# Ledger of designs, part 21: VH-VL binders against q9h9l3

Target 1, 176 residues: q9h9l3
Amino acid sequence: PRKMVAIDCEMVGTGPKGHVSSLARCSIVNYNGDVLYDEYILPPCHIVDYRTRWSGIRKQHMVNATPFKIARGQILKILTGKIVVGHAIHNDFKALQYFHPKSLTRDTSHIPPLNRKADCPENATMSLKHLTKKLLNRDIQVGKSGHSSVEDAQATMELYKLVEVEWEEHLARNPP

## First folded at step 13 (VH-VL)

Design M26
Fold by OpenDDE, fold request of step 15:
Structure M26 (fold): chain C 176 residues (1-176), chain A 120 residues (1-120), chain B 108 residues (1-108)
Amino acid sequence: as target 1 above (176 residues)
Amino acid sequence: EVQLLESGGGLVQTGGSLRLSCAASGFTFSNYAMTWVRQAPGKGLEWVSSISYDSDWTDYADSVKGRFTISRDNSQNTLYLQMNSLRAEDTAVYYCAKARLAVAGYFDYWGQGTLVTVSS
Amino acid sequence: EIVLTQSPGTLSLSPGERATLSCRASQSVSSRYLAWYQQKPGQAPRLLIYGASTRATGIPDRFSGSGSGTDFTLTISRLEPEDFAVYYCQQYYSSPETFGQGTKVEIK
């Protein structure tokens, strides 16, 4: 069995009109939900939009934030070779400017058995918030202060664990 | 209470080998990177080697590369340093240090150290 | 490697006096990755400050850290007898991790 971690990232807007999603926080938890990594990250480009209502990122968080290059190195040391679980994880990898092998990626936003368990259409893309509420009876991303990437990563891991056996068997029969 | 207890130090001849151990307790050992730092008699601190929480990453000072090997057994909460081809300049107190993070970070806890003396 | 140079080498002061210790980096270091350690004779180092300015748990408020870029400072506002020791700065910004050569704070 491979090592498994869950990741959740918060992004801010950079570039023209803030349309580029840049990594501003990254949280990684292990299989047990223990935090392995949780850092604010300073994008290489000027932040145009903090997207605070979603990201929870504020200007003050960037004062002593970890430079992106350094953070990326640290994060990759954790992710490399592991099964990485995330929700809509392609966004996280994109922000990290990193490509994780598909065979080692688990996206809880695209796991039909998980949706089925939540009484949702199998081919629908459900939010982490919805799945967490439905399957874990837990509220995440509450309030107006933005998301907690640690909380989201933990929820993601817990959701995956609900369907891990079934999904891993499926993947073994149907490699991506 | 976090505790780090080094052992395995002693007198060894030049060219000899020695294995240090560090027994950890009081925290989830498998979640944190660990580091060896040494201090020659009357000298300052020198980083020797680090290992990530899951052993997937290791790093060494140039002065010990090819001679020292850091490893860990998370099931035993133990950190190791295999030292081969020892030299006089390797004489030092070797400290086991807990990193704040899984792959790096400042050292929030230190052991009391174990003395390694390399003689000709 | 990033070389950390501490100054002065020795600081002779009396209890109650203010101590100012400097740590200069050969290249810019993110403040988040600068730490200070205290080492008393015959003891292991103890974390004093991390992130350049954050006191470790249990560290008295007479200790403070500041600085950015290449210049960092550890200040002891009022020296206590137990504060006479060697202090090391450390960067873990890039490999290899490096320490300053230390500043000895001794009793005058």
Scores: ipSAE 0.864, ipTM 0.936, lowest interface PAE 0.6, mean pLDDT 96
Fold by OpenDDE, fold request of step 15:
Structure M26 (fold): chain C 176 residues (1-176), chain A 120 residues (1-120), chain B 108 residues (1-108)
Amino acid sequence: as target 1 above (176 residues)
Amino acid sequence: EVQLLESGGGLVQTGGSLRLSCAASGFTFSNYAMTWVRQAPGKGLEWVSSISYDSDWTDYADSVKGRFTISRDNSQNTLYLQMNSLRAEDTAVYYCAKARLAVAGYFDYWGQGTLVTVSS
Amino acid sequence: EIVLTQSPGTLSLSPGERATLSCRASQSVSSRYLAWYQQKPGQAPRLLIYGASTRATGIPDRFSGSGSGTDFTLTISRLEPEDFAVYYCQQYYSSPETFGQGTKVEIK
């Protein structure tokens, strides 16, 4: 029985025209939904676009933010060796410049039984917001103030728990 | 209310061993990193060792590395410090401290400490 | 390791006066990872400030922290009798975690 955590990250735009997605917040929760990590993170490059509408990140959050290199080290201490649950998690790992083993990765945006339970096409990519509303009867990412990575991570973990037994059995028969 | 209570301190001869315990209550122990900090008589604070919430990560001061071992039992809400090959310079009050995060951080709560005296 | 040097070693003041304590780091430290503690005789340390400038829960507003880079300051705007104690700065930016040697605030 391996330890399991859920992760959600918020990104801002850096580089030319803000097209590079850089980590600006990371939240990690345990199996029970308790927060293990929740920090604002300072990208190594100048922020061009805070993407506040989506990220919830504002300039004031960067005043005392954790430098990326330090944050990455802290986060990896939590993730290493664990089953990591996320939604469209490849984006989070990319922003972290980190490679987690596929066999230990759970992406709720690519779990057909989860979509089926939500009366969605199995091969469709559904949003976290939609799945959370449909399966947990909870509204997340409400308003224009941006996302809460803690709420998103908690929702992701709860969604996965709905299909955990079935999906883990599937993965055991079909290792990635 | 957060409570941290150290025990196991006492008098020991140079080269001897001692095991400290810290009983925690008032918070979800298994979600936070824990740390030992010591203070020699009339001196300042010195970081000794830290352990992550799930014991997957540990760290030690160079002065105690190879001699001290930090561990925890989350089912018992208890932090431990096994001290071997004790030296006179290890004489100090040993505090257990709660970290703000799961993998270290500032210390928002401290125990009252337990005195360890190493005699030559 | 990052060495934290506090000054002065001893600060002699009267109740009601302003106290300014300095903590200098041997290399740059993110303010996010600088904390201040208060220790009274025979007691365990108590958290005062974290993130260089954020007061811990229950800490009076006469305590304030500031600074960045290598220079950090703890200020007590008006000393109360219970504020005479030893104060330590701490960094956990890099391993090993380190404390300053402390500043003793004593009654004049």
Scores: ipSAE 0.863, ipTM 0.936, lowest interface PAE 0.6, mean pLDDT 96
Fold by ESMFold2, look of step 14:
Structure M26 (fold): chain C 176 residues (1-176), chain A 120 residues (1-120), chain B 108 residues (1-108)
Amino acid sequence: as target 1 above (176 residues)
Amino acid sequence: EVQLLESGGGLVQTGGSLRLSCAASGFTFSNYAMTWVRQAPGKGLEWVSSISYDSDWTDYADSVKGRFTISRDNSQNTLYLQMNSLRAEDTAVYYCAKARLAVAGYFDYWGQGTLVTVSS
Amino acid sequence: EIVLTQSPGTLSLSPGERATLSCRASQSVSSRYLAWYQQKPGQAPRLLIYGASTRATGIPDRFSGSGSGTDFTLTISRLEPEDFAVYYCQQYYSSPETFGQGTKVEIK
């Protein structure tokens, strides 16, 4: 079977008025939740808004951060050829300036069987925090000191495992 | 404790082949990139080859490209180096090293090395 | 590929003296990706410094690293008998990862 990883990213605001989301942290875990990658990343553009309340990113983190070009190369070596799991994962790939094959992409924000297990409408968009609380009985993203991308990637993988057999069979019958 | 133990070195003629092994223990082998570094007698360290945690990425020094093949067996916690078409310049102690990351990093642990001697 | 050039080739000093070792890269290397190793005769290399300036676990504070861009320095503030060895810098900024040619620190 094809190898599987989960990814989560934290973004900061760049560009005019800080409206562009640029990658500032990336965490990748394997199927068992072991950390394969966890680095702060220096965007190629000036940071206008650290978005610290959600991102957890502060100026001090950028002093020793991995330059985006280098970090992207490291991350893509891990992702290429893998089934990649994430939550609202399109935003992560956009921040990486990368297109992962849809057939190898799993987005826990858009998996109807997962919503069903959470007693949510299959068409509802549920946050990672809510799904994790409902289905894994864990609190993540506690407080206003920012999210942990390691914690979030681990939660995302565990959520996918709850529906993995059913969803992989569905995708085999219905190739994207 | 982390341990890396190389084996498979020895005396071989120019044009011959050897297969090196590195047995790993004390860490989750399948999470880290692994590297072969060699050192010719009286000389410095030379990077030879690296392999990512899952074997999807490999790279080689130009001096060994096409002749050496790095591989790993994550179920056996073992790193390998197949060395073909050996040359006198390949004479060295070969070290197994563990990288910090799944695809790269500084080498936080090193094996004791195994000597390869290539004679004409 | 990034070439690392160490100087001097050999540094002859007495115990108690300060050693200063240089490593220069052929192109800029983020300091996060510069490491230093010590190798004693007949032994495998040992990690001393990573990220240009962070000591590895168990490394005495007489070892310090500094620098950025293309110029990096390892300093041993007061040489002890066990510090007479060969020292290598390494970059892992881009593939292929490369080492400097080494600086031998020997007893005068």
Scores: ipSAE 0.351, ipTM 0.765, lowest interface PAE 4.0, mean pLDDT 90
Fold by OpenDDE, look of step 14:
Parts: structure tokens; C-alpha cells; sequence
Structure M26 (fold): chain C 176 residues (1-176), chain A 120 residues (1-120), chain B 108 residues (1-108)
């Protein structure tokens, strides 16, 4: 099996006025889209803004949520040494307070061949929702319940698979 | 239905070696961490070793560290425990247990266990 | 390591009675990472409760778990004949994962 996983995180607002993005859910899927990890996570600081409209996170989800420190340890055990695929993944890593090697990172928001395939400008930052609709003919992030990090992680992996061969060859010739 | 079937147990002399196997079925084996838990006769449960879904992470109890090696073959849906330098105190029923998550978690399924007896 | 101490060692009760089992941790454990198992003689352990208070699939509602911090409790509201067994608590909050020494629920 390929040592590749896709990750998507949901964040809530902490700190003054809720401006600090804190990890509140993390989903990780393998190359086949199977869920390896999906947990609600309790930030170390008081939640000021659940950002429910986008995050899907509600107060009830935090009742038995995994403490951040514990969740981070679990997640890192999965990510370490893997090629990690994500969309705008720098936000996920920031929330995790973890920095994955650039050479092992694949950000679907910054893959020109993927944008080209979607008839988008190569250097534009397109949303996961848009790319998924255009290339996979699938609607994600619909409804009133906010985002599903599992769904988003799966979509991200599927998008990457569309350009995997080409992009991996490119990276081999042009290592980051 | 989830099944875990241990094998490889038996009688072995002190200082000897034994290799346990656990055949898994009824779930996607390669997505879950697996664990060995042992139980000495008339005693409680003791965690022995765990391995992540892809073998990148392993952990051992201090009592077996350096002597036991946990491994898995995801293509064969099989978990292994290589036990070297066996001691009398290693005598126990060894259970294969499925973790809820890829790297850890509670044990939602257990095998029937296989008896290892270490004698002088 | 986190040491889990169960009490009492043996609980002698009659069918129909309420059983209360205690599991105390040497340090605080997130409730999400506390589980209870049942083991009958000659059988493998069976998961009863995970996350301190969530019943596993197929577990009767007479079994319930509660607690937080360092004190956790397994309650059997009304003992059935098949409930007489050994019960173990387990934490997977930190490595190494550890079990309590067990509580034997026996017929009075």
C-alpha cells in the first residue's frame, strides 16, 4: 500500500474575539479513502466561536472530545514519514502545531496541473468545493451542518489521484 | 463478522523462542492498530505490545522490551509476535486484540487466545 | 505509567442486586480513554464500555459507566446470572496502556 494519507481539519475560534484558529476535528484517510482517524478535539483554550456554519462543530461535540495534546500525538503517529495530501494544508498543520516536510506535502490548492484540468488558472487558488464539483462531479460541503472533514479529506485524496502521476514526476524533476 | 484467531502457542523451555500468529478477518485489517495482551494463569490482563496500522509505530511493555517483536503482514491479514529469550514469567494466554483506531484505541474485538507455557 | 486500581477485589452479590465497581487512576485520565471489559472463565475479554460511559454494541442497558478525572465507575443496575464474571478497567490515554487488576463479581 502507498504511504500516502489525506488530512482535513476543522477549527474553532479561541483567544480574544475568537481570532485564534484552534483544532477541533481532524480526519485522515488512506489512499483508498478509508478513514484512519476522525476525532473531535478539545482545544486547550476556551472556545469563543465554534464557527459552526463552516466547521460543523457544536458545543455538544466537545463534551467527550479528545484533548489536543493527545490527539496531536495520535495524528503525528499517522502523518510522520507519509506523503500527506491536503487542501490549503498549511492551515491544518498550523492548527496541529506541526510542520510536515515540504517534500512530503501535497497541497491540492497549489497544484497547477489540477487547476489546468479544471479549466482554472494554473496559479489561482481554487476551493476544494469547486475542484471537487468540476473534476469529480460531486457536491461537498452542502447542507446546514457545516463541513464534513471526512468527506473533504476523501475528496482531496481523489483529486490528487487525478494528477498524481504527472505531479510526482514533476516533483521528482523539481524537488521543493 | 470480525474474527481473530491466535496460533503458535505451546510449551517452550526457558531461553527458547516462539512465534505467535493472529489471523484476522471480517474487517479491513490494514486500517487498524493491533495489540497483544497476555494473562498469566489466575492473574489479570497485561498489555504486551502494539503496532500501528502500517507498522510504522510499535510499542512494548518494559517487561518484554528487547525480547519480543511485534509485526504484521497486511497482505495476509496476520499479526505476529516473535518471542525470544522466554522466561517463566512469560507464561500466559496471549490474546490478539483489535484497536478501535489506526494507531491506538480501546479493544473492540479479542481473539480466543493461545497458551504459552515456559518451563525450566 | 498510569496505575489503575479497582475496588473491591471481590464483590459478592445475588441476582437482581445492584453492582458498583470502582476504578481509580493514579493520575487524571480523559474519560474518552477509559474502557471496561468483562471476562468469564475460560473466555476472552469482552468490551463493555468505552469512553467511560458509552456501551459497546450489543451490551445490555443494565451496564453503565460513569466518572471523570481519576475516579470511574461501572454499574450493573440489576445483576443477571450471566453477569457474574471478572471486570477490568483499562486506560489508553497514555502509553503504556494499562489495565486494572480486576474485580470479581461472584454469587453470594
Amino acid sequence: as target 1 above (176 residues)
Amino acid sequence: EVQLLESGGGLVQTGGSLRLSCAASGFTFSNYAMTWVRQAPGKGLEWVSSISYDSDWTDYADSVKGRFTISRDNSQNTLYLQMNSLRAEDTAVYYCAKARLAVAGYFDYWGQGTLVTVSS
Amino acid sequence: EIVLTQSPGTLSLSPGERATLSCRASQSVSSRYLAWYQQKPGQAPRLLIYGASTRATGIPDRFSGSGSGTDFTLTISRLEPEDFAVYYCQQYYSSPETFGQGTKVEIK
Scores: ipSAE 0.733, ipTM 0.902, lowest interface PAE 0.8, mean pLDDT 95

Design M26
Fold by ESMFold2, fold request of step 15:
Structure M26 (fold): chain C 176 residues (1-176), chain A 120 residues (1-120), chain B 108 residues (1-108)
Amino acid sequence: as target 1 above (176 residues)
Amino acid sequence: EVQLLESGGGLVQTGGSLRLSCAASGFTFSNYAMTWVRQAPGKGLEWVSSISYDSDWTDYADSVKGRFTISRDNSQNTLYLQMNSLRAEDTAVYYCAKARLAVAGYFDYWGQGTLVTVSS
Amino acid sequence: EIVLTQSPGTLSLSPGERATLSCRASQSVSSRYLAWYQQKPGQAPRLLIYGASTRATGIPDRFSGSGSGTDFTLTISRLEPEDFAVYYCQQYYSSPETFGQGTKVEIK
């Protein structure tokens, strides 16, 4: 079978009034949750708003950060040809300026069987924090120091595994 | 402790073949890119080939492309270099190096090297 | 391919002197992707500096790196006898990754 990875990204504000979300950290884990990639990334545009309360990104992280173009190349070498799991993953791909085949994309924010297991409305968009607490009995994204993209990617992979057999069969019967 | 142990070097004639091995321990081998770097006697370092953590991506120096094949066995924590159609200019110490990342990076750990001598 | 040219080829100095080693790239590279290695005779290379300026674990403060674009420098602020070695710069900005030809630092 095709290899599977999970991704999570943290974004900062660039562009006019800091409204553009630009990639500033990316973490990728394998099926077992081992970290394959975890780098701070320097956006190609001036950072207007670090969004630190959510992103965890501070100015000192940018000192040795990987330029976006280089980081994107490294990340795409990992993602290409893989089943990629994420939470609200369209935001991650947008920040990467990258299209991943829909047939190889798994979004834990839009998996009805996962919501059902969490006793949540099947068609609701549930946060990673809520699903992780309900289904894995873990607290992630604790406090106001910002998110850990490694922790979030690991949680995302574990959540997907709870429904992997069912959902992969569903997608095989219902190709996107 | 991270350890990289190269083996398989020796004397070989031009046009011949040789397979180098690098046994890795002390880290999760399957998470990192691996690289061969060589050094001809009295000369500097030359990048030879790299392989990604899962073998999906490989690359080669132009001087060896089409003749050398890098591979890895993640179940045995071993990196390989198959060297075919050897030339005198391939004479070097061959180092195994661990990259910092799954697909690239600077080389934070190096093996002791194995000598390949190609005679005409 | 990015060619790295180191200068001087050989640097002969006494202990206690300041050594300055240069590495010039044939095209601009991000300083974040420039590393320096030390190699003593009969030994494997050892990582000194990565990201142009960050010392690797266990590397003494007398080693420092700087530079950006095409020009990079390794400085040994106070040369010790054990610093006799060949020093290589490396770029890992684009494939193929390349090394400079080396600068030999010899003690007078």
Scores: ipSAE 0.330, ipTM 0.748, lowest interface PAE 4.2, mean pLDDT 91
Fold by ESMFold2, fold request of step 15:
Formats: sequence, C-alpha cells, structure tokens
Structure M26 (fold): chain C 176 residues (1-176), chain A 120 residues (1-120), chain B 108 residues (1-108)
Amino acid sequence: as target 1 above (176 residues)
Amino acid sequence: EVQLLESGGGLVQTGGSLRLSCAASGFTFSNYAMTWVRQAPGKGLEWVSSISYDSDWTDYADSVKGRFTISRDNSQNTLYLQMNSLRAEDTAVYYCAKARLAVAGYFDYWGQGTLVTVSS
Amino acid sequence: EIVLTQSPGTLSLSPGERATLSCRASQSVSSRYLAWYQQKPGQAPRLLIYGASTRATGIPDRFSGSGSGTDFTLTISRLEPEDFAVYYCQQYYSSPETFGQGTKVEIK
C-alpha cells in the first residue's frame, strides 16, 4: 500500500497589512514520526509580519533559509504519490501553491471518528493542541516562542493512527 | 555505528557490465537519500548518481546517463549501481554515501569504496 | 549546475601554521547548504563542516568555516600533522550536488 507522511507548515504575513499567509517553515515526518524534511523557507515576497508568537519565525531564520522555489521542489518530491496527513491541511497546500489529490489527503481537523474519540461534537473543528492533549496526553505548542512544526507534524500523525483503520475503510467505501 | 560497505568492484573490459552493491547498517536506511560518488586515480570527487529515500527520484551525472542505473532495496538495506557499456574513463574508486535528508543533503557517512578498473 | 572553484590548488605549510582554504561558487548559494570534507590518502572523505560554519560531530575546534553567497572559507587555526590532506567543498543547495576540485594541504 501507499506510504503515508504528515506535514505541518508555519506561515508569515505578506501582502497588504500582512494578511497573506506565506510559507516560512515546513516539516514532514514519516509514519513512525521520523523527520524526512524540516527547513526554514524564504518567501518570495517581502515579510510584513513574522507572526512569531504562533509561527516561531524570526528574522535570523530567514537569513539562510531555502528560497521558496527550491524548497517547494524538495517538498513535492516527498509528497507526490503519498497519503498526506495534516491538520487544516488546506492552509498548508495553499502556502505551498500545491493541490494534493483529495483521495490521498487526510485532514485531522475534519475526521468525525477522531472528534468522537475526544468526546467532541463530530462536526466541530478542534485545534491540534486540544486533540493532542485529550487523545495523546501530550502538551504541544507550549511556551512563548511559537509552534514547532516538527512537533505538530508528529502529533498529527499519531492522531491519525488512532482512527486510521476506521477512516481508511470509510474512504474506500465513500471515495471523494 | 553507521556503516556502509561497498562490493562488486573489479576488472572489466570496455563495453562490459558490472554491478556494485552497498550494504548499510546502523541507521534507518529507508529514511535517507543515497549517492554514488567516484574518484579516478589521482583525481577529485565526482558525483555519479543519487536516489531518494523511496526510489521515486533518481538523478545521474551527464557522463553516465543511459549507461548506469541506481537502485535500492529498502527491505535489505542495500544500494546498487548497475554499470553498463563501461568505458576506460569509468575507472575509479566508487564510494557509497549517505545523504543527510530524504531527497538530498550533505554526505555525513561514506563507505570505504570499491575499485572498478576498465581495460581498454 | 553550480560550479565550485577551490583555491589554492596546493597549500604548502608547516605544522602549527594557519591554513585558509577558499571555495567560490558560480552562483549564490545559501550558506546553509555548503559543506567541507577532508580526505587522507587511501581513505574515504570525512565530513568536517556543514551549513558553511557548523562542525560535524567529533571535529576539533581548530576547524572553522565561514562565508556566504559565492565565497566560502575553511580555516584550520593551527595545523596538526594529521591535517595534511586534500579538502573538498560541496554544495547541496540545488541538484546536481557538486564538489570543488580540491585543495591539497601539504607539508612544506
């Protein structure tokens, strides 16, 4: 069967008033949580807002960051042909300027069985932090320096594993 | 301890074929890109070919395209180089190298090398 | 393809002296993606420096790297007898990954 990876990205603000989200870090882990990719990425546009409190991105990270075009090529070599797991993963693909096939996409923010395991309403959108705390007994996204995309990608993969058998069967019966 | 052990080198005639192997241990082989680098006697290092962690991407130096094929067997932790239509200029020590990343990177570990000699 | 040109080709020095090796890239590369290797006769290359300036595990602090853009430097602050070898720079910024032609550091 197809190999599975999990992705998480950190974004900075570009464009008018810093409202456009541009990729500034990307982490990819395999099924076992081993890091396949973890790089700071220089957006092609001027950074208006580093969003450091959430992104963890600071000016020094951008000095030697991989240019977006190069990083995107490296990332797509890993993602192509894989089942890709993420949390609110549409935002990650948008920042990558990339569309992954829906049949190969798994979004832990939209999996009713996962919400059910967390004793949450099945159609609620739950944060990665809360699902991870509730279902894995782990604290992520702690401290004052922003999120870790490696930690978040690893948590996302572990959350998916909790419902993997049920959800893969559901998708086989109900192709997107 | 990470270890890379090349084998399969030897003397071969021009136009002949040879298959190199590299046995890997001490790391999760299937997570990293692998590379063949060669060095002709008295000369510098020349990149030959690389393969991604899952074999989806391969790349070759122009001097070997169409003649050499890189492959890997992740179940046996082994990297291969099939060399066909060998030329005298292919005479070199061939090193197996582990890249730092799944698709690229600097080479943090190298094998001892295996000598390929192509007689004209 | 990014071409790396090393200079000098040979550097003749005595033990205890400071060695300065240069690597110039044909186009700008992020310093994060520049590495240095040491190769002694009959041996495989050994990673010294990655990311232009970060020493690999077990590398003595007499080895240091610097530079950015197109110009990179490896410095050996005080040569030891075991440091007489050939040194290669490598870029892993874009495919194909390429090596410089080498700088031989030899006993004067």
Scores: ipSAE 0.335, ipTM 0.751, lowest interface PAE 4.0, mean pLDDT 90

